# VHH binders against F-box/kelch-repeat protein At1g67480, part 23

Target 1, 376 residues: F-box/kelch-repeat protein At1g67480, of Arabidopsis thaliana (Mouse-ear cress) (q9cag8)
Amino acid sequence: MQAFALSGKKRIVNHGMCFSKGNLDLGSRLSENFMDDPLIPGLPDDVAKQCLALVPRARFPSMGSVCKKWRFVVQSKEFITVRRLAGMLEEWLYVLTMNAGGKDNRWEVMDCLGQKLSSLPPMPGPAKTGFKVVVVDGKLLVIAGCCMINGSLVASADVYQYDTCLNSWSRLADLEVARYDFACAEVNGHVYVVGGHGVDGESLSSAEVYDPETCTWTFIESLRRPRWGCFASAFNGKLYVMGGRSNFTIGNSKLLDVYNTQCGSWHGSKNGLTMVTAHVEVGKKLFCIDWKNHRKMSVFNAEDETWEVVALPLSGSSRAGFQFGKLSGKLLLFSSQEETGQCTLLYDPDASPGTQWKTSEIKLSGSCVCSVTITA
Below, E stands for the ipSAE of ESMFold2; O stands for the ipSAE of OpenDDE; V2 stands for 0.75 times the mean of E and O plus 0.25 times the DockQ between their complexes.

## First folded at step 9 (VHH; framework vhh_6fv0_2)

Design e1 (from c47 with G106D; at its last look DockQ between E and O 0.76; V2 from the best seeds 0.00; counts 0 for: pae E 6.4 > 2)
Fold by ESMFold2, look of step 9:
Structure e1 (fold): chain B 376 residues (1-376), chain A 120 residues (1-120)
Amino acid sequence: as target 1 above (376 residues)
Amino acid sequence: QVQLQESGGGLVQPGGSLRLSCAASGFTFSSYAMSWVRQAPEKGLEWVSTISYSGSSTDYKDSVKGRFTVSRDNAKNTLYLQMNSLKPEDAAQYYCARGEDEWYSDFDYRGQGTQVTVSS
């Protein structure tokens, strides 16, 4: 049932949400008038929201359990704005880890100081690989992927959302096309998925966009050619799709597909990377670790579309792979090997040369699969 | 050095067929996607077809689909274009090129070309 449709649009006017046709039958559909009650007795709601904005983020699920009005407020975009103006935003790092047996995944959470917080509830559905994660509107999305069923890979179209304010998972609309090993990024509040492999392992050129306000996926213009094992990053309203393979190359081409979300069209060039094992965006820069050389980062500057190289401070002939985390504008590099792990590295791109690298005291309970950073 | 030599062009009547060849040398042919491009008088260069490095995948300009077939023999370092049901609009200088197509600005070498003329 659509909660916003029960009273029509009369008491829900401060969000960029889609409202259904429910207000045509207002006389027949009784509404719950929880928005008429004061948020805190004796205070105007504006003042009450300012008071609630001072509550530590860790208590948001408890606030959401007080009553329906509190739950509505803590989920709202307005509340995040009030917290920003109050200087109370908190940045948390969410890391998906796999234990040494390689059988279980779970989300671990830590604050901006690296202090471990609680773990998330288990993700719904079967364990998957080849999925992608993205943050949109302060929520974590886990998109598609595949799982082994009777010895065969089966592509998924499932999309799950974790709401940090409710500390719960919910299911969103399915993709139009089940896919794994696809590219995924958020651009201006919309989520894009591009390419990958489909239900029979076929290579995909199709692409889709999710609009959180309508809660729907729709197709956009397809890539010129199928592409898989690729990744995406977003800069200046454009979606940059890099890496991976196509049917036409052996994976050595630096092909770049760029989608302009304003015009709805693709442009191609040869200014990308071949394959990566990890990537992360910090500011206007994209940091990548090449598949063949784990001892350096390739850094893309989106403003002038140039590449530079940063060597990793690895001793000896280490061949450890890494996955990225991001905290406070700095990069965390977690070892992706299951063997004896390296120390977590910390890179500050804004520090003076010679002081950019440190070791981090952050310890994960297993190997890092992926990570996201959410501010609320 | 990279060398591409086209051959097999000529004069043909509408509805006729030609098979173009491109001999490649100076590089590892089997590691590269290869393309056919063409240029008619007073017009720019037009992409016609691309074949993957292994020959397992092909792609064609819409106007030639079903009439043209690109193929390769990696043992002989040779690229082919079988052109059937030729039309006056297909008359052009045909070049083989190393790379996928102009979408990625990926053509780095082409041969001197071979002329295809279609006259009624």
Scores: ipSAE 0.017, ipTM 0.447, lowest interface PAE 6.4, mean pLDDT 82
Fold by OpenDDE, look of step 9:
Structure e1 (fold): chain B 376 residues (1-376), chain A 120 residues (1-120)
Amino acid sequence: as target 1 above (376 residues)
Amino acid sequence: QVQLQESGGGLVQPGGSLRLSCAASGFTFSSYAMSWVRQAPEKGLEWVSTISYSGSSTDYKDSVKGRFTVSRDNAKNTLYLQMNSLKPEDAAQYYCARGEDEWYSDFDYRGQGTQVTVSS
């Protein structure tokens, strides 16, 4: 009597739970309800905004803590416009500093007089190199970069935003392509990322643009050739990409790539610079420190695409590296070397010949990694 | 003085092959990207291919991709263009040029050229 054990293979029908992407439209509906309340009781909202615009910038975090509607207003692009119209805009300098040990990086904030105000909250994410910083709509963006993980260099697509009005960090949408040592600039309210190294260290020709309104990155036309270590600047609604290296040439590239944001196309010329250690835009000019000669500054005029050279008022043989800042239309040169004794230099491009250079009283807590100036 | 001398041009039938050579002198050949450009009758100068200074990277006009191969021997100061599956539209004077490509207007020197004719 052979008991045929009918092994009933229970077909576990894996009911694929279609997690319906519930439209987390929850964020948009909550925003509608608090907008019905008056910003300031007894005042029209437009008048209330004008009143808030008169508050000093240093008090914006406190204003943001009053209510959701105040927070919404203070963080808005519109608020900056209202402040502009009111003549209340304040220019602040944000500087990323590194201590002598290279282990402690922090953002420092200075007012328009160069007085230290405070340090920013710690930026989220790992410590990175090869990232870029840019300002858009009164916000600081820290974009991509790389870090060493288990002995390997890992490229990042992470983007962090600091709201200067709320004194808070948030994460934005990731880049489409993780990268480091790329060019980045803001043009007409959009952030452009160009070239660099990818996840495998490959040279990139791809370029992306971020739209703050849609909170999305999109690809634009790629560079004709992959480039890394390049930098970007914006003039007259155009993106200028210069410096860096390619696999086609020995050493640093002098090629200039210009992206026309209106037609969405690149054109190139030979009127670029080689690798620079620092660059900053002041007015209609781009100031650059050449990596080979730290005693001279190269100045690019985007109107005619010409270069001029300005000697730095440096004494001695010191290969002092500099990073740039800008404040009130003046150029700041921060020493990259730990030597505690070097004064910040100030260059006034509007000053009379022979009087352009001064010493600034601005002192950093460490070496300048990068800086941005934000007006709000 | 920088000199570039092309050779290897000739008459071929459609579908045929040619190998162009360019002898370079008067500069450090291994330090420059090199390019091939061509000019057909009554047409302008057009970029064909570029090779990096080391030979590790190459670039091609879309119309010649998969058919043409650029190479270089830095020890011999010589640039090459292997042209396979030639078409009538490939007929042109071919020039060796120092520089990357037309996007950057980087051709500072060009040879006298070699004629490529494609005819049945």
Scores: ipSAE 0.428, ipTM 0.763, lowest interface PAE 1.5, mean pLDDT 86
ESMFold2 (binder alone), look of step 9: mean pLDDT 81; pTM 0.821

Design e2 (at its last look DockQ between E and O 0.30; V2 from the best seeds 0.00; counts 0 for: pae E 10.5 > 2)
Fold by OpenDDE, look of step 9:
Structure e2 (fold): chain B 376 residues (1-376), chain A 121 residues (1-121)
Amino acid sequence: as target 1 above (376 residues)
Amino acid sequence: QVQLQESGGGLVQPGGSLRLSCAASGFTFSSYAMSWVRQAPEKGLEWVSTISYSGSSTDYKDSVKGRFTVSRDNAKNTLYLQMNSLKPEDAAQYYCARGEDEWYSGDFDYRGQGTQVTVSS
C-alpha cells in the first residue's frame, strides 16, 4: 500500500500588498467649495487677509481653527507676504533642547525678546541623530538622520514639517536616499541635501533638492567626492558646502563646494573650512566654530569668499562646545555642556569694535541640539 | 623637503602598457592622497587619477577609466600608475603630485619632475 505523499506545493500567493500610494493630495484638493465663502463676511478677501495679517503670531493656531479657509490662509506663503507688507512680521527662535539624561528632546519657542513662549508638540517619528533642520517658507523641516534599531544604525529618509502658523507637524515626501550627517540648506525656497552616510554607512556623493510646490525630491548633480559631516549655507542664490570628510584624505576637508542653482553645476574652491561644530548665517556672513578651537569663530564672507577670525570672550580652559542661534540680527551662543552654568553669549556683528559681545538672558531648559529662526 | 620622483615612462605602441612609479620622500606619505597628472605637448596640465591616503579609494579621468589603475605602497612610499591599452592621446609628460585635486585643475603644491610617455606606432 504505497502511500502517495501528495506534496501539496502550497503556492504562497505573495499578495503584493499594493500599498496604494495614499493620495498625499491633501494639499491640492482643497475642495473648491469652501473657497467660495468670504474669508470675513462683508469684506473682500484681500481686505480680510490684511485684517488677519494684523493678528499677533501667537494667535495663528487659533485663527487656523476658525474655519478651513482661515486655516488655508494662515498656513500660506502668501500670508507671510501680506504680513511683511503690513510690517507685522515676528521673528521667533526655535530651539531643540536635550535634557541632562539625553532621553528627552523637545522644541522650545522663544519670541524676539528671547522669552520662552511654549514648547512645540512632539515631533513624529523616532528620536534621531545626524539629521538636519532647515526653514523654508516659514516652516521648520527636520530631515532624515539615523537611529539605533536592534543594535544597528539605521539611516532615515523621513522628513517632517512643522507649520509655525498652525502649530502642527506633518510628514513630507521622503528623501530619495536615506542619509545622516549630510549638508543641508535652503536656497531660493528650495531645500538642498548633500552627501552624508547612506543605509550601509557608505559615503554619499548624491545630492537632492526639495521643491515645496511640487512636494518632491529630485536628484541634482552629485558631488565629485563622497562627503560626510559637511555643512551647507546659502548666499546669493548659491549653495556652499563646507567642512566634513572624505575617504581620500585624513582629517577634515578644507574644500569648498559651490552649487550654482541657476546652471545646476558644482564648482570648487580651496578656501573652505574644516569641520565645524556649529554654524549659523547672520546676514551675509557665516559664523562657524572650529572643532579644534572653541575659543574662536571663523567668519565667512560670501561676497569675496574670505574668512576672518573672531575671538570668543571665554575665560578659563573651557572646552565648552557651543551651538548657535540667531535673533534680530544677533548671534547667540548656547553652551552644549550641561555643567557650565554658562550664560548664553550674544554677538552683535553690527556693534562697534570692542562692544560686540554681551551676555544674553536667554536660558534653555537643556543643552542646545540645534536651533532655527523663523520669521512669520 | 618634499620630493617626488617619477619613473617608468617610455615609448610604447598603441595598445601597449606601461607602469609608472613615483618615489616620495620628505613627508608622511601614508597621510596624503596622491595624484597623477599629465601634460601633453601644447596642452595644459590635466588630472589623470587620485588615490586616497589608505589606497582604499581611487578616482580616474573618464578617458582613462578601465585602462589605468592607480595604486600605492605606503610601506615603500611609492605611488604607481598601471597604464594599459595606451592610446596616442595618452602621450604626455606624467607627473606625480601630492594631494587631491577635487576639481581636477592639475594645480598641486608639490609635483615631481615627470616621466615622458610616448605612444607611437
Scores: ipSAE 0.539, ipTM 0.810, lowest interface PAE 1.2, mean pLDDT 87
Fold by ESMFold2, look of step 9:
Structure e2 (fold): chain B 376 residues (1-376), chain A 121 residues (1-121)
Amino acid sequence: as target 1 above (376 residues)
Amino acid sequence: QVQLQESGGGLVQPGGSLRLSCAASGFTFSSYAMSWVRQAPEKGLEWVSTISYSGSSTDYKDSVKGRFTVSRDNAKNTLYLQMNSLKPEDAAQYYCARGEDEWYSGDFDYRGQGTQVTVSS
């Protein structure tokens, strides 16, 4: 069964591109003549696209600077398809690091061998905590969070996007509800945010979805109770929300809330985890580190909704200071420099038992706050 | 033994109001969150509202927000649901239930007999 149900009106409204908030294009591009000229003089456009697909990803900003025609091609989904067929897709690791003083955040970019690439420009806006990051359509989104303003904690609704082709940040539409410590995940090209704390610290049950084609946030069905300190993962068109607390009960929630994006409704069960400090999705599995059980990973299989346990190859009594990354279907485990000083570990879930853990040569310049992978 | 007894249902015109009550006994009422759920003919159970053990926090199904108010009196061991601006869609058998999530399994452990709400057209 194929689900391609975007309204023709929505596609027309988008003009084939999602625009940043405040940069309204009133239709000045309808008469652009760049689509009629050859992409490369002397070559059919199909051949020209195949030639451009051989260019290393590091040169995409330069390619986008040649002319509007090249910028359009580099940003297109067709270009990614051509690169995939040519075997040229490159997977890059983006890690937000914090220096030892804990005041400076910086996005570091590495290839799959751990070789440093150009860094991103600084994120706009004030330094925030409790925000979430997600990748949609090959772009990095940094969503909401909170900051201290005049001695009080203020929730944000801001959404920022990093575009690889422009090597720049832009602002997207604000959330309907400012929030921090909320759950966030991408499902089938749409971004979902659920729960958290709102203005003045109110616990939230509301949830919203972002459609990149319309560039708008829309409410979806609320959770049945407020939930904060939670996280989300996506599998098979469903959004799985776990962890955190509800102010209706004493203690942390074991509830697993599942939103089916096809029918627009929530289902719940008592099959979740509490106190998760790090998580990552690899394949059809969710890997979690529990604050209470920091020598193990709990692994959720979304296909049958079962849990299993994998021991971490760690020793000592250090606090749980780990974050996940992923590359090429494998997990990276980043440890705090203060707690271990140890190299990054690599876990291959598809290797035979007893051979799944190895050291990685990837080294960070600071503590990992979060990470994403983007393939282009 | 846990006992829950709903009352206050009846016939009402569209736009009218009803107040449901649920008398609880056989357990420490103030230690539990309480919920209202409903069942219309030929439909499954539908969650309506939940109130925390102290009464300090409430939540509602989106379709009843602003029209329904859940409350509790822990001294009287009683749960209430004030229903205003009633619509034909609200007609159902209403039940109170102990806990915020015990009804997810489809087999309520502690459930009352229910009270009928009918909205004339």
Scores: ipSAE 0.005, ipTM 0.259, lowest interface PAE 10.5, mean pLDDT 79
ESMFold2 (binder alone), look of step 9: mean pLDDT 81; pTM 0.819

Design e3 (from c47 with S31T S56R; at its last look DockQ between E and O 0.76; V2 from the best seeds 0.00; counts 0 for: pae E 9.7 > 2)
Fold by ESMFold2, look of step 9:
Structure e3 (fold): chain B 376 residues (1-376), chain A 120 residues (1-120)
Amino acid sequence: as target 1 above (376 residues)
Amino acid sequence: QVQLQESGGGLVQPGGSLRLSCAASGFTFSTYAMSWVRQAPEKGLEWVSTISYSGRSTDYKDSVKGRFTVSRDNAKNTLYLQMNSLKPEDAAQYYCARGEDEWYSGFDYRGQGTQVTVSS
């Protein structure tokens, strides 16, 4: 049922090909050959793509194994657009969990009803902390972080991408500067990383942007002062960097650094938060767990750049770690208590007051380290 | 009450050197980043240099980098600026200030300043 290999057949089959010696670019010829084959015999390719778009997302790895052309199509931005127009997009929740021993992480995958679908293959490379995750073009990126080496934390520049079509990890270009505990967000299809700590623990002011079209990282304008333990969110083509500390100040700062991606410059103000342990963007709003607000969420409205506070429905005397997820325009709040397991709450910002919080049926096998939601 | 007292200014020829000092009192000096700022006649206040509260990190205006060195002695509550290779455009009243720049904390300068004059 599946093709053996399109890229190999023309090289070894002499049907009409002459033997030659020279400097011909074999890769270019193989690429053109597989693009000439119809996706489905008897159908124009645009109709075939619409037919393929009706296939449930769970079968994408099988579709990608059919041949190079099917793999190329399933991985393309065009395919996501066709599925969107056909009303076939599926939203899946990816959660990185840590077992009770605190040594092993794995990615768990669930549909929008909380039904477990699969687990991802293990991430390549050594176990890391202080890394960031982001979704770009429907793919999961795991960026940088640090490892303990010879008694010291050593920053990494590695970037890995999980491809849903292949159910596998691949390596992207390294960062220009290895970093951990940095700010990271996607803005208009580009990935930004800002600040953090470098290879010998130095605080960083440098920032970089990844362009998926060129597959390269490029420096942008640096922050005026180093910043670490910070996070980033994106709204309206701007990168908002908040939280964390600097070597130049005692303690945390309410500084907000905003990068305008169109003009390439930073603007600062005192309208940020200092102690943020979890954050998530839902709609035009940023939701933060602010330790100083004693079990409250601080909510930033990007349209008017104002803050408001929402009470959490938790009243215990012991504090679990909290992490956010999002699903279908709603906020998930994961408890990460080591010994008591987890409690998951769902917050609907559009529901009437008094009905916004519910208990979620989503169950994780361990404590939540981070989560992303990918629609394909 | 917060006090900052600058000293060490004077008249030098181009290419000369001066070392400015700033004695601080009335606050916990070792918890503040400190800056040198300057003002020439009929001009606005200009940032020159900043040093972190521990003294481990420093930053300079581009036009003085490599010529000026900021330092501090937290035991003596004193901020220093070593100025080498002085140019006529460095002539100004120099103030020490609490803060690292106008975006994060602003400059809090309170002393009389100390005059640096570079004779052509």
Scores: ipSAE 0.011, ipTM 0.331, lowest interface PAE 9.7, mean pLDDT 80
Fold by OpenDDE, look of step 9:
Structure e3 (fold): chain B 376 residues (1-376), chain A 120 residues (1-120)
Amino acid sequence: as target 1 above (376 residues)
Amino acid sequence: QVQLQESGGGLVQPGGSLRLSCAASGFTFSTYAMSWVRQAPEKGLEWVSTISYSGRSTDYKDSVKGRFTVSRDNAKNTLYLQMNSLKPEDAAQYYCARGEDEWYSGFDYRGQGTQVTVSS
């Protein structure tokens, strides 16, 4: 009785999941039919928009739930403009906090007085590091980064947007090149991503720009040399890329690369900073914490490309790292250390000499990872 | 005092090869990127090649890519430029320079140079 071992080679039909590029054309096909209904019955739409603009920012999610047309209006760039004209703009501080265990990251929202309002919904996707955050058209973008998968660092091209008006996350178009530890800034309504590490940990010189209107990333002129760990800032319609490292030199670069968005070209300057642990733009100045010295801030003036040093009012030997926030034209310094007892510092650049430093009552639920200020 | 001394220049025919050397002293050679620059008659100084402090990364002017190879021996404090398939347009005074190209650190020190002539 010869047992015929039928070796059934199960052909694992790799069903290639054709991820149909679902045209997330969700934005443009508002069916022509919804546009014909008045925003508010009995009012012209322009007047209706003005009425909606008078609603407090905290109520925007509720407004977005009224109807599709209201949702469209509330999430629009135009709505922010209408609110600006109405004098109704509110500045809110969004802070990503990490708990003492490093396992729970949450976005916290504070009003212009520094009062905690709420937490954001959980951001989609895996927990990442080496990502950047930027604000464009009243929205928070979380861009790229990396995560550990099966013991390997994996670069991401994922971009997530949080709509502050609708209190919701969405996924945007992916970067052309996945990356982490790159420079990022908004310039004239466009988001620029520069350098970093790629999928294999290679240093990148490539730069990309995102256009919110077309929802697309495009390459711009690359850096002369690959750089990682850089930070970017925007002044007067120019992109400034500072700090970071290259494979050519030991240590951190002091190079300043400036991208002219009008001509689409880079130029270099030696007036840059080395690696910073934190940076923030307040007015026409860039405030930086140097990685080597956490007891001072370096302040960049983009008008003349000069630097000044401002001492931090710190007592003792504490190597306390800081992260920056900004609110109402003032600089906030959040402690990066778990020591629950450190007060948030406030720096007022417009205050009289000797009175610039104050203690803020702002308290975070954890250590500050990053922050953005959004006006809407 | 920082010193850079170039050698290895000479007369070669088109298509020929030369190997330039630069002896460095007066600084920690292994901690600096090094570059080759050249100046042809009646032309300005032009960047040719850069090598990282470790020698792991190199960069070249487009016109010399595939023909020139920059290398270094940090133990000997020496920078090299292997030049193959030389063209008349490559004729210049070649200088060893400390630093990267002018886009970054610039060149803070430069040697006296060595003459490369390419003639039939």
Scores: ipSAE 0.372, ipTM 0.733, lowest interface PAE 1.5, mean pLDDT 86
ESMFold2 (binder alone), look of step 9: mean pLDDT 82; pTM 0.830

